# VH-VL binders against q8mxu4, part 8

Target 1, 107 residues: q8mxu4
Amino acid sequence: MCDRDDCASIASRCTGETIICAFVESITPPKIRDKTGTYELKCPFAEGFTMEIGDLFLFHFVFDGSSEKCTRLTPIPKMLAMVYEKLLKDLRKAKKEGKMIISPTAN
Below, E stands for the ipSAE of ESMFold2; O stands for the ipSAE of OpenDDE; V2 stands for 0.75 times the mean of E and O plus 0.25 times the DockQ between their complexes.

## First folded at step 1 (VH-VL)

Design u13 (framework fv_utomilumab)
Fold by ESMFold2-Fast, scan of step 1:
Structure u13 (fold): chain C 107 residues (1-107), chain A 123 residues (1-123), chain B 108 residues (1-108)
Amino acid sequence: as target 1 above (107 residues)
Amino acid sequence: EVQLVQSGAEVKKPGESLRISCKGSGYSFTSYWISWVRQMPGKGLEWMGKIYPGDSDTNYSPSFQGQVTISADKSISTAYLQWSSLKASDTAMYYCARQDYYGSGSYFAFDIWGQGTLVTVSS
Amino acid sequence: SYELTQPPSVSVSPGQTASITCSGDKLGDKYAHWYQQKPGQSPVLVIYEDSKRPSGIPERFSGSNSGNTATLTISGTQAMDEADYYCQAWDSSTDYVVFGGGTKLTVL
């Protein structure tokens, strides 16, 4: 399902973009966690990208027809946890309206 | 069907211990948060705390931190609410409720509720 | 700690529109959910994420949430809608769930 906004398994038959919010569960191997479970990413976190276990991220996946790609990671600092629900709400509203969400790229 | 079934009514004396239960069925028990909600006679709903059964992660309301223990046994799809020493002020109806998270249905709402467990504490 | 305030009671005549408010600091930046509770029964979710209806909830139930106030609206109110109504939000800064104090809806 290409329009999902959770960290459930993403079918490789999907094309386009999916935005997922999750906590970092493990850095090596790269795993993310939401309220539905822990999921291992096929893409490693970018070299030099700083993160800690427990950090909240927006993961922007782009599908290439064969598998999902982690193309953008937007870390949500712990100090901004107070805006997490509004951020998720705004993200879902934008997706429903067909607007593009531009996320910072992991470097 | 998706269902939460709670243990039966309890009548206790102050100072006694008690554990009540909430059994989930018809869904992946480890994939949803379970919250406990108190309703004192004639009063409103009070959130006590929650547990994620998949890893036993808990969060308690400040009003209930240290007063109760929330736990879960995922092998039997059951969540628990426990008092080490009951007080008369614990007399209330206790509900368990399933709480969604984003991407799992109703998103942060309580979509399924147990039938409630009435706890009466008197001398 | 974050608090939600509701009027203790609202009265309407059958067929009229009932409006139940829920106030909290910047509540429009959070999702508001609404529950109906009839005597001797468990609460039932009637509106989630500000304005969405669960399957089985009549179309006359609607919701909105902006600024500091969320509103549950029941159009064409019927006797069967008599109940206590509770709003609920999640405080992301604490990961605490908060309920409003409840509103008793009387029809007639």
Scores: ipSAE 0.000, ipTM 0.590, lowest interface PAE 11.6, mean pLDDT 76

Design u14 (framework fv_utomilumab)
Fold by ESMFold2-Fast, scan of step 1:
Structure u14 (fold): chain C 107 residues (1-107), chain A 124 residues (1-124), chain B 108 residues (1-108)
Amino acid sequence: as target 1 above (107 residues)
Amino acid sequence: EVQLVQSGAEVKKPGESLRISCKGSGYSFTDYWISWVRQMPGKGLEWMGKIDPSDSYTNYSPSFQGQVTISADKSISTAYLQWSSLKASDTAMYYCARGSLEWLFDYYYGMDVWGQGTLVTVSS
Amino acid sequence: SYELTQPPSVSVSPGQTASITCSGDKLGDKYAHWYQQKPGQSPVLVIYQDSKRPSGIPERFSGSNSGNTATLTISGTQAMDEADYYCQSADSSGTHVVFGGGTKLTVL
């Protein structure tokens, strides 16, 4: 369960492979937050990574129908945050203009 | 109903500290950013900064970074704007407003609910 | 720093169409939002995401945004529409909210 009304499992949002840029909102249970809401992960955060609430990452997920696996975490350094924000903004602009399909999974 | 209710008008002297409040009701407080907006007498709107009440993450306008502190207490659905030392140039109407939690794309959603404003007058 | 520019005033006769512009570098690549503010009152969101109306806002209000310019259009202007209008978007990083300087609409 999460603290917000819009909380959902990331697996309910998409199937297949997806990349999400999100904040760490909770470590236990593992939750991430992006602009569309808070998502509780069905997989634990990958071992070997130190995560703090409020850290920004690119999360790479694979959904196999019945389960969810976070396959890659790419931390976004504070000094490079603007570069990633601009890239995500440019991708969203392209979607707004209908120039490309930007979705969690390819159709 | 969805509303933001702000604390009452303040009359202060230069150098005094002040904290004003903005209380949300009728909605899930942690699902929306709370922005603070200044309007000097006879002037336009100036965005000061915002807070995500779910984790107290703040983002400030460069013009207001270090000039004020924005905080929130989600247990009572209240956001705060605070000055450690007021200046006469802080005389203004201060509004709070809620916006969607689109952190990387603040331009995506407008601010749909606004408080009634808190008039702060700083004079000797 | 990113700035949004509006004309300081626009005047229109009752029943005519008013157009208020908001200019910023590549503004059409972002969303523009519009607020109405009457004297002594809080701002009211009248258009969001370039062209969408919040519930309760009359159909007379419409918006567009392309290139460097967003436009708020009020058709069949009424005396009650007399107010200051502010456009809003975000800076080039997308993280800081930016307001235009405001336009006073006079309905004579």
Scores: ipSAE 0.000, ipTM 0.560, lowest interface PAE 12.3, mean pLDDT 78

## First folded at step 2 (VH-VL; framework fv_satralizumab)

Design s11a (at its last look DockQ between E and O 0.36; V2 from the best seeds 0.00; counts 0 for: pae O 6.5 > 2)
Fold by ESMFold2, look of step 2:
Formats: structure tokens, sequence, C-alpha cells
Structure s11a (fold): chain C 107 residues (1-107), chain A 123 residues (1-123), chain B 107 residues (1-107)
């Protein structure tokens, strides 16, 4: 149901719920980075965490007509960055080959 | 403005050790990115030699790993390349470059390059 | 190691022509492919990253496309200053590897 994106693909998202695994690139302005590029958030980082440049999170977004909402941040160990990159690559390969049924929209 | 500049000997003999220096300005080499050496034999293509990440960890092209060491001096903001057991095939223009890598987990693209320095290996 | 094969090895074209260079990877590299331009006596310069994204300041006549193993680089209207050697480079896995280059000459 919930999609997955990277910094490159989220730039064109206008609807649905998605998750990005990315590093904090900058706090002001709020930017995240992964292997595909850098993305400047249209919403502030969630408060309530000790957040530093270089921290790794799962960023949860909800988009409603190009309105970006940052609903949740989940801190994860930095060593898992490569695991999440591989998971996204495998998911996209499965979609391209027709082996996996994806949700049309999250609405 | 980030700038990289290579320097070192132009002519070196076979079996000797190559030592190259890359002076970096405009960004601290310990603050981010991966810092790389790439070489290009005259009239030929490009070969990645290795990285030193901002953290200090290194990764080398396996074809060269037994002969190459990349190091740095953070106080001088300088990268070094040492290559042992030089052969005629090591004749190339040597570049240092910054890679859009992040926290030694992945690589990106080379966004800043030095001007390169020619190293000729001959007797 | 991932081998990158470019075609053609060289070409000659006139100002205003559309030229296309291809790059083939020996295994699926997703979109982790960059294109560089190298003018004689100069270091390479990045033109395109992540298969299709133009680097800042790169003219719009340059474009890239493809995914997986087959990639193309196009100059839509060749200019005299485009005489150079062009390289593709994969960054899916280490060691980083480059194509052998394509020399573009102006007739």
Amino acid sequence: as target 1 above (107 residues)
Amino acid sequence: QVQLQESGPGLVKPSETLSLTCAVSGYSISSGYAWSWVRQPPGEGLEWIGFIYHSGSTNYNPSLQGRVTISRDNSKNTLYLQMNSLRAEDTAVYYCARDEGYYDFWEGYFDYWGEGTLVTVSS
Amino acid sequence: DIQMTQSPSSLSASVGDSVTITCQASQDISNYLNWYQQKPGKAPELLIYYASNLETGVPSRFSGSGSGTDFTFTISSLEAEDAATYYCQQYDNLPLTFGQGTKVEIE
C-alpha cells in the first residue's frame, strides 16, 4: 500500500504515501540525501529526536495534490543504508518484470 | 569554491614507488564526500584507482590494491597516492577528484576534478 | 567487475546534427550511470548523473536515457564546442568502471 521512493523519484510525486531511506544532508534548509541525489523537504523535520547531519532515517511522506506532509521519522542504523538501497532496487525490478502487484495509489 | 590540484614527479623509473599529492581548497576533506584518484593512460580511457572517504576509510580498485595506498593529512587538507612496483603500463595522467559519495556507504559521480599530472614510467 | 561498452568508438558529425552514443553494462546497474565530457587537454566534466539528470549549468541539448543495461546519450543539435570524448561510468558496484570513450569530431 505504502510506496517506496528515493531522492530522485520523490521530486515528481504528487499523491500517495511513501517512504525514503536517506541521510540528513542539512537541517536549515532541511535536505536529505541518498545515492540518487539530494532532496529539499517542503516540510520541517519532525521534532523530538536528536538529529545531526549524517544521521540515517526512514522518512514517511504523505502527498495531497503536491502538498507534502512529513508524518514520521524512524531512525535506523547507518549500516542498513545499503540494505534499503538494495530492497528498493529489487522492488523496482520485480515491478518492471510483473512479478509484484503494487497499490495503484495511496490516495 | 572547491579546487583540487595534483603534484608530483613527471618521470619515474620502473620498480620505484610513485608519490603524488593532491591539495584541496574550499572544502575540508574530513567533513564529507569521498576523495578519489583516477588515472588515464595517454590516448586511452579512465580507470578508477580508489577512494579515501571523509571518515578516513579507504577502498581500492582490486586490480591495483596490492600496490596502492591512499592517505591524507587533514591539517594540510591534502590527499596522497603511493603506488609501488611501477611499470610502463602505469604511465598516465593522474587526477584527484571529489565523489558525491556519502558516509562511505555508496558512491556517486565525480563533481570536482584536478587538472591532472602526467606521470611517465620509463628507464 | 562491471564492464561498460560504448558505441561507437568515434564519430564525425556536422554542426546542427543530432548524435547518439550508446553504453552497455555487463549486468543490470539500474539507473546508476553518469556521462562525462572530456575536451582535449582537460579533465573530464560531469554532464549527466543517474542516467538522465542534467548537472547544473549543462545545456539542454544534452540528454541521457536508459535503465538496466542499455543507455543512450544524445546531443540534439551538435555545436563546435562539443568536439570531445564522452565517457559513461557506472556507480552501482565497486570497482567504479568507465566506458572506453567515444570521440566526437566536427566535420
Scores: ipSAE 0.187, ipTM 0.744, lowest interface PAE 5.0, mean pLDDT 85
Fold by OpenDDE, look of step 2:
Structure s11a (fold): chain C 107 residues (1-107), chain A 123 residues (1-123), chain B 107 residues (1-107)
Amino acid sequence: as target 1 above (107 residues)
Amino acid sequence: QVQLQESGPGLVKPSETLSLTCAVSGYSISSGYAWSWVRQPPGEGLEWIGFIYHSGSTNYNPSLQGRVTISRDNSKNTLYLQMNSLRAEDTAVYYCARDEGYYDFWEGYFDYWGEGTLVTVSS
Amino acid sequence: DIQMTQSPSSLSASVGDSVTITCQASQDISNYLNWYQQKPGKAPELLIYYASNLETGVPSRFSGSGSGTDFTFTISSLEAEDAATYYCQQYDNLPLTFGQGTKVEIE
């Protein structure tokens, strides 16, 4: 398992799943950004909702080596960005400590 | 193109209240980011005082929590720092800075700084 | 609060020398560390963010590395204009905190 779940680390992500809290930087090409940097998505954004530049989302990824799949998008109120950052940090720690199980593949 | 400019009284007496202003140009303080105050005693290091988020929410260093108020006037695009009950150890150069981020996302590093304004606390 | 400890407090080196400064955090701050340069009578300027990312416009002779608790800042070939005090700063958690600074003098 990889130690980090952020834009700077996603390019070298290990096999498994991760959740990243990030802003939409651009739609075409699809880019997201957090406090670690910018990442251009290799998979398209999920359909079914309106996404604008500047929107904040939780991005759920499944990785298989160098391939990535965005399985779920969860919109987040921007005012809660710091709250979710802390939550994700805690989740990461719990996961590393074996206190969490891997979630089933998102639909 | 973002510019910040601090201004203040220069000299303040102990127990009095400090009032500083920071005029921001090139970017609307209500449009994004967090706007911080940082101080530096002469010959010493840097201390983060607090910030006001673009939404108006504030966060303060707990070391100064009881004495500091950060506010803003969006119509003037100006930040304010108020510090009560000044002490000699509050003597410092006071900076305002933009906390870098993306749009309205707080990231935590400072990309634009004012020139700073010296505040001396003395009788 | 997270304490940041820099080493050394000061150093003197010649033009062309390689200079290394270290910063140690009191707890794991991941890679959420920045480096600033401050010249006399001036405000600090951002050089490195997220431990190793070079800020736009900053010369390539400046670099940063490290993660967790131990970080390094390097000037590969010192120039006369590099005389300044350098600070590390963590943004893993509030309140934001700085190292005590390292004064670099040119011989």
Scores: ipSAE 0.017, ipTM 0.710, lowest interface PAE 6.5, mean pLDDT 87
ESMFold2 (binder alone), look of step 2: mean pLDDT 90; pTM 0.930

## First folded at step 4 (VH-VL)

Design a01 (framework fv_satralizumab)
Fold by ESMFold2-Fast, scan of step 4:
Structure a01 (fold): chain C 107 residues (1-107), chain A 118 residues (1-118), chain B 107 residues (1-107)
Amino acid sequence: as target 1 above (107 residues)
Amino acid sequence: QVQLQESGPGLVKPSETLSLTCAVSGYSISSDYYWSWVRQPPGEGLEWIGFIYYSGSTNYNPSLQGRVTISRDNSKNTLYLQMNSLRAEDTAVYYCAREWGSYYFDYWGEGTLVTVSS
Amino acid sequence: DIQMTQSPSSLSASVGDSVTITCQASQDISNYLNWYQQKPGKAPELLIYYASNLETGVPSRFSGSGSGTDFTFTISSLEAEDAATYYCQQYDDLPWTFGQGTKVEIE
């Protein structure tokens, strides 16, 4: 996996995949903002998706060591932002500690 | 761009209830962000009191033992803090602040001093 | 609650000096740490987020480093306007907690 949780715009330094929770900051150029800052994406937002500045998504990035590709966008309700962020944080900690990974579900 | 302005009574007696307001301009409190209250006793450090999410959900510092309520009025674009059973140790400058994604405070009000004494 | 301990509680330095403040968390908080500057009579202002990211508009002489439980904040060349109290804040878990503050005075 990526050495950082938020390797969105530095994919050439990473190999693996990561999921981040981020807001749409700008559509052209494509930028997202999360807890670590604002990042300009190397690829445009996926065709067929209509999104607005301020929308919150789970972004699934795949890195091959030379390029970045966002493979999946999952919209999430803004009011559940903290819930999803906490679940992702807990999953990352559990994975590092070798504990069982529990798939997150909204309550 | 975004501005926050606190106001309150200035002086409150022990055992009474404190009511503070925070008028927000330049941004609608119902559209996004977490909105927090933070206090600072004179000459001391910062203590987070609690927040309200733009949806209306709240969370409070357990140290305040159920004494605090944070609310809002979307039509007035205003945040409120209510704190019961005031003690001398509640004397502080009270700030309202906006939290970006529950990660940091990006805009603060100028603060309002509340003195608790007879 | 996560306890944040800063050192020193105060320091005096001259314009042009390099000063360092430290912050210790009572448990691993990864990089979920912010630094704020508070000038006398004013509200705190964000300088650094996610341990090492400089907020937009903040002078490059300010920097942060560290992860886990040990963090540092550095002013590489102190200016007269830097006289203030500096606070660290963790956002790994609720309730949010701050260090006790470090007062920086200019000689």
Scores: ipSAE 0.006, ipTM 0.623, lowest interface PAE 9.7, mean pLDDT 79

Design a02 (framework fv_satralizumab)
Fold by ESMFold2-Fast, scan of step 4:
Structure a02 (fold): chain C 107 residues (1-107), chain A 118 residues (1-118), chain B 107 residues (1-107)
Amino acid sequence: as target 1 above (107 residues)
Amino acid sequence: QVQLQESGPGLVKPSETLSLTCAVSGYSISSDYYWSWVRQPPGEGLEWIGFIYYSGSTNYNPSLQGRVTISRDNSKNTLYLQMNSLRAEDTAVYYCARDFGSYYFDYWGEGTLVTVSS
Amino acid sequence: DIQMTQSPSSLSASVGDSVTITCQASQDISDYLNWYQQKPGKAPELLIYYASNLETGVPSRFSGSGSGTDFTFTISSLEAEDAATYYCQQYDDLPWTFGQGTKVEIE
């Protein structure tokens, strides 16, 4: 768990759970991309998922101190992707302005 | 590889309706992404016109609201732009582009020039 | 609408020079800013997204920085193929808006 918007980029110092909204950049090796960059996952995508490059998902990670572990992938309904993006942007802006302190895991 | 190709009438008279098409290959327009139209008057900057989401919902630049309609034909994998009440100020190169997650434009067509002249 | 203002409108420099372009937003857009390169007769091409992230395949001589309302784009060692017009674009709020462009000419 990080206190900054780019928590996933410093996973070695983040502990607990993190939720990232991102696009699939590469299947092998597993990489995801969000508005802050491209991240190579330390764990494989969850078993049973069918994914294509460009698919949008909520990725749920658990960090064991210095490493990450993928525990769950939650597909974002295509019809709601825009609503989710708008909500996340608004929440990040409120946090940056000091009007609200939120945890990605709590949402 | 994703490719976009615009086509249109080239020349349109004032007060008429402009109809443009954008043929997409290498990716299904109903699968994902926002699909946008952007225009550029000769020698000037870029203006976003609007987008259609892969679900079919649309959003338009307020400066063009009421004059523009963006639509698609999933079976032809084609995007459309219609703009009515044309003025000389609408003379521009018109681009279609894929908007990656509403973050940035990652693929663009080559553009099609539309001249509005009587 | 969020207004984007670039400076300078044009510049001329020699191969090997360092070139800096600035972009100012009329309101806080956090890091939601992209930079595009447009060569004569061609469509724009993405170089930088989320203020400072270099797009895949783009040479490392290009870089971006800044946050909030003030942003900078730098070409550390200008090459002949860099002659183009460069645009900033905000994606914090609709409608998406672009700067007026900066034309870079090589002497």
Scores: ipSAE 0.006, ipTM 0.613, lowest interface PAE 10.7, mean pLDDT 77

Design a03 (framework fv_satralizumab)
Fold by ESMFold2-Fast, scan of step 4:
Structure a03 (fold): chain C 107 residues (1-107), chain A 118 residues (1-118), chain B 107 residues (1-107)
Amino acid sequence: as target 1 above (107 residues)
Amino acid sequence: QVQLQESGPGLVKPSETLSLTCAVSGYSISSDYYWSWVRQPPGEGLEWIGFIYYSGITNYNPSLQGRVTISRDNSKNTLYLQMNSLRAEDTAVYYCAREYGSWYFDYWGEGTLVTVSS
Amino acid sequence: DIQMTQSPSSLSASVGDSVTITCQASQDISNYLNWYQQKPGKAPELLIYYASNLETGVPSRFSGSGSGTDFTFTISSLEAEDAATYYCQQYDDLPYTFGQGTKVEIE
């Protein structure tokens, strides 16, 4: 579900895996040592945003008001935390293997 | 409903090249997912062969020594497996399978038996 | 490559029995382990993903547990239709690898 007029513009900047493209632009990887279910995301919009992975997952993110970061809200699909862990792991692995070159911040 | 159906030769001779097809219905292979090939020698376990991501990126099991190519035809919604330099130990049931986000295989074809013998 | 070892290779039990299968990884794979059921002449079907999560539509008598290198799969009350070979699969690293399988026979 997109509740903003420019929500689709994030997806339109991506080719192929839209969730990876959008998250690369806005997500900060969690601290590996902590292995927490909480992920720090740079919020691309002051009011937060919504992300969808196929028909199985819906992510709601709200700007925290003070640090350029977003937090996810409940209710969330039960696999949300697992999806984030797997996505970041796959991104790191693909980057290391030279299959994908990504930068979560402007270089 | 997503369905995968493999087809290929029954009996193939050693040193020949194996060519298999996997027809996909109910979902466009160009839309998402990894699409994998897995084989199972008679009476033995499962061996992952490789995948093609919907973007066209491929990855193969190093144990197959560069003998394998996985490709697709988006217009036919079909996956392909080519394996050269066949040996008797390549005898197996070959499956194509859809892989959800590198998490698990959610849909499998029925499998096609390939027997490699002289 | 990550080696997956299952125990036992086969077992025979009666309807109503509880059966347990184990799977060991040669290195830490966190929770990146799936369990599949394969009936004779059929393709494998997913039962458990991420070590302990039951796939939608799979009966609750099936369960999984463990993390790191040691994993367990349990059928709490065996049914006649559970006669099959069960495989664990790691997806922590490429190539994906499977255990050798455990054949469950019903007396």
Scores: ipSAE 0.006, ipTM 0.584, lowest interface PAE 12.9, mean pLDDT 75

Design a04 (framework fv_satralizumab)
Fold by ESMFold2-Fast, scan of step 4:
Structure a04 (fold): chain C 107 residues (1-107), chain A 118 residues (1-118), chain B 107 residues (1-107)
Amino acid sequence: as target 1 above (107 residues)
Amino acid sequence: QVQLQESGPGLVKPSETLSLTCAVSGYSISSDYYWSWVRQPPGEGLEWIGFIYYSGSTNYNPSLQGRVTISRDNSKNTLYLQMNSLRAEDTAVYYCAREFGRYYFDYWGEGTLVTVSS
Amino acid sequence: DIQMTQSPSSLSASVGDSVTITCQASQDIDNYLNWYQQKPGKAPELLIYYASNLETGVPSRFSGSGSGTDFTFTISSLEAEDAATYYCQQYDDLPWTFGQGTKVEIE
C-alpha cells in the first residue's frame, strides 16, 4: 500500500496505481524528481510528447510487483507545482483516514 | 561548476534603497531552478527573503512588508535584489542561492555584508 | 508561518564524541526538513534533505531522523572540521523558515 504518492513511495516499489507530480531530471535514462528525491523509471517516457529536462508532469504509474508501466503523462504549468503537490497531499491524507473516493460507474 | 558571487555597496544609510547583484557562472539562470536571496544578521540565524523562478515569477517573504524586489538579467546571467526603506535591523550578510525545485538550496554565493548605519 | 525551534542553542564536545541536535516545527511538516552546516565566515552547505537523506559527498557520520513535528540530527563521531553552526529548514509551506541554529564547538 502507498501511504505517499511521491518519488520515495514508488522507489519503495509500492504496488498499485500511483500519481505523482514531478520534474523530468533526465531523459536517458528516464529519471524524475520531486520533494522527496529522484526516481529512475523502469518504463520509457510516452512517445508523442516533446519533453525537456525540467518539465513538470503528473506521472501515472502502475506497478504489479514485477514490472512498472507509465500509463499517463499530464503536463502541468510549473507555477502550479505547489498547488498540485498540496492537492495530492490532501488526497493521500483522506485515503489514509479511510475516506474513499468512488469513481463513476461506466455502463 | 556553478558559482554565485554577490556584490553591493557595503554601507548604506537608513531610509535609503539597497541594490545588490549576484553574478552566476557555470549555469544559465534562464534554464531552470528557483534563484533565492537569504540574509543573516551578524551572530543571528538565516532569513529567506524571496525567490525568482527561471521564468521570471517571484515570491517574497511577507515579513519584509513589500520592501523587496527580485529581478534578473538573462543576457548577463545576473540576479538582483532591491530593498527600500532600510533600517539598522537590515544589517546582515546577504546571500544568493540556487534552489532545487523549492526543496533545498544546493549552491550558495559567498555572501556580501551590508551595514545600515548613519 | 511555520516556526522552527532548535535545541540546544550551543554545545561543546570532544573529537570522537557523538552529538545530537533537535528541531521542532510548530505544525506537522511531514518529512519536509533540511539540515545545513555553516562554518565561520562561510555560506551554509546542505547536509541532509527530506529529513533523513544524505546529500552526495557528505560524510556518513552525519544522519537525520524524525517526521511530523520532531526531528533529530546526529554526528556519530565528531571531527575537528565539524565545528560549525547547524540549521534546520522546513520546506512544507512558504515562507521558508529556519531554526535559530545550534553552535557546535570542539573542546
Scores: ipSAE 0.007, ipTM 0.640, lowest interface PAE 10.2, mean pLDDT 82

Design a05 (framework fv_satralizumab)
Fold by ESMFold2-Fast, scan of step 4:
Structure a05 (fold): chain C 107 residues (1-107), chain A 118 residues (1-118), chain B 107 residues (1-107)
Amino acid sequence: as target 1 above (107 residues)
Amino acid sequence: QVQLQESGPGLVKPSETLSLTCAVSGGSISSDYYWSWVRQPPGEGLEWIGFIYYSGSTNYNPSLQGRVTISRDNSKNTLYLQMNSLRAEDTAVYYCARDYGTWDFDYWGEGTLVTVSS
Amino acid sequence: DIQMTQSPSSLSASVGDSVTITCQASQDISNYLNWYQQKPGKAPELLIYYASNLETGVPSRFSGSGSGTDFTFTISSLEAEDAATYYCQQYDDLPWTFGQGTKVEIE
């Protein structure tokens, strides 16, 4: 599994799947933003969704060495944004302290 | 573009209640995540007052001792700040500011000066 | 509350000079720090977020670095329009707190 779990970290090169909780900042070009930074996708958003700037999703990325795919989007209710922010903060602290944790996944 | 414009009474007497408004255009307060109030006494630094989340949930700086209420009117796309028991040290420029939930303030109003004196 | 302390309180420099401002947090805030510029009579404007990320539209002469408790903000080649007060702000924990500000004057 990739160590990239926020916009600041996704710029680090690795292989595998990562999940990021972020807002849609721009549709064209495709950009997402969380409290750690902004990331411009090297691929289009996963198909099947009508999205607006400010919408909150779990973004599923797969990186295979040279190409990046946004394979899946899971909408997050905005009223749970504070809960997800606290969870991600706690997860970041746990990773920094060397604790092993599983990345957040959509239900 | 998102624009914020504060307005208020300018002068308020000690022990009275301050009421400020922040009119928002170019963006919806019901669809944006967080809207904050920040103040700045003349010649001093910035102090965060509180925020309102798009759901209506609020959070306030404990330093203000429970004197503050932040509210909104979605139909008017307007934010409100109410502060009771005013003191001379509440004299400041009051700003409203937007945050999409990334905890950085990317849009600010021009500010409105509130002077508390008898 | 997390206390933010800036140094120096003021400085004077010439166009073309490099200037550095520091910000210290009373406890570990990871990278959850923003830098703002406030020109006389104007509202603050975001320059740097997440300690080192340059906000869109902000000139590249501005930069930020640091993590934990010690942070630095640098203007690599001062312009006349950079005369302003600069503030750091932490967003690791509520209440959000700002440094006292550093006034940059052009001579």
Scores: ipSAE 0.042, ipTM 0.687, lowest interface PAE 6.0, mean pLDDT 83

Design a06 (framework fv_satralizumab)
Fold by ESMFold2-Fast, scan of step 4:
Structure a06 (fold): chain C 107 residues (1-107), chain A 118 residues (1-118), chain B 107 residues (1-107)
Amino acid sequence: as target 1 above (107 residues)
Amino acid sequence: QVQLQESGPGLVKPSETLSLTCAVSGYSISSDYYWSWVRQPPGEGLEWIGFIYYSGSTNYNPSLQGRVTISRDNSKNTLYLQMNSLRAEDTAVYYCAREFWSYDFDYWGEGTLVTVSS
Amino acid sequence: DIQMTQSPSSLSASVGDSVTITCQASQDISNYLNWYQQKPGKAPELLIYYASNLETGVPSRFSGSGSGTDFTFTISSLEAEDAATYYCQQYDDLPYTFGQGTKVEIE
């Protein structure tokens, strides 16, 4: 069984905010894909941004009670995305082993 | 729509260098992060060889002892694999594959058999 | 390197049977595991990613479960077209490594 209220998932229905790094898989309907799956967004991509299938973005979602809301899109250079994901994976592993606490803030 | 096609020599002698190409159509290789090579000896399992990503940087399986170079030509939308000092144990079907940022291989070429024998 | 061990190496079953394949990692890989199907003379095809997520277009009779070091792949009702070799693959760390494969034959 998966926990549906997990704010780490774009499909969750929690009151916090979540930042995820994902590929654009489809524009209409809006879908993104990351290492955990393909997710259809409940909000359209923000007007004023040009996106193409295969583009990588850092997506910031705000969950307001019963639904999620896409609030911003931050483009990430393709070259940097690999380093970023590896760093997050290493930090998660270190936290699991008791070496450090994962922090979402940059230095 | 997206297709990968490997090509290269069918037969190579021990100690020679293998050169393979992978032509990609229906999708720009500069639009994806990772492109990998994977091989499979006849009747055996899969072995990841290495990948190349957007910047041109590469990573290789240490089991291949530094014998491998992966490169690409974005203008030709083509991937390349070079492997030196071939041995009989290098006989395999060689695949190129697209790797999403999520680390899964979603599109594979048809594979090309390379036989190493004298 | 992370070693992946599959069991059984081969099995024979009848159409309609439920079959289970297991995969064990030599160290904790969280959920970073994929399952592939390879039919004779063909390239592998992705079925399951991130341990339990079904790839788009893959029949619902295929499923995956597990985390850490122990993973299971199940075909709930075997069809004739499921005769193939199945592989697990970890992507928690480089080099990516595959299990040795499980051959599924139809009786």
Scores: ipSAE 0.007, ipTM 0.590, lowest interface PAE 11.1, mean pLDDT 77

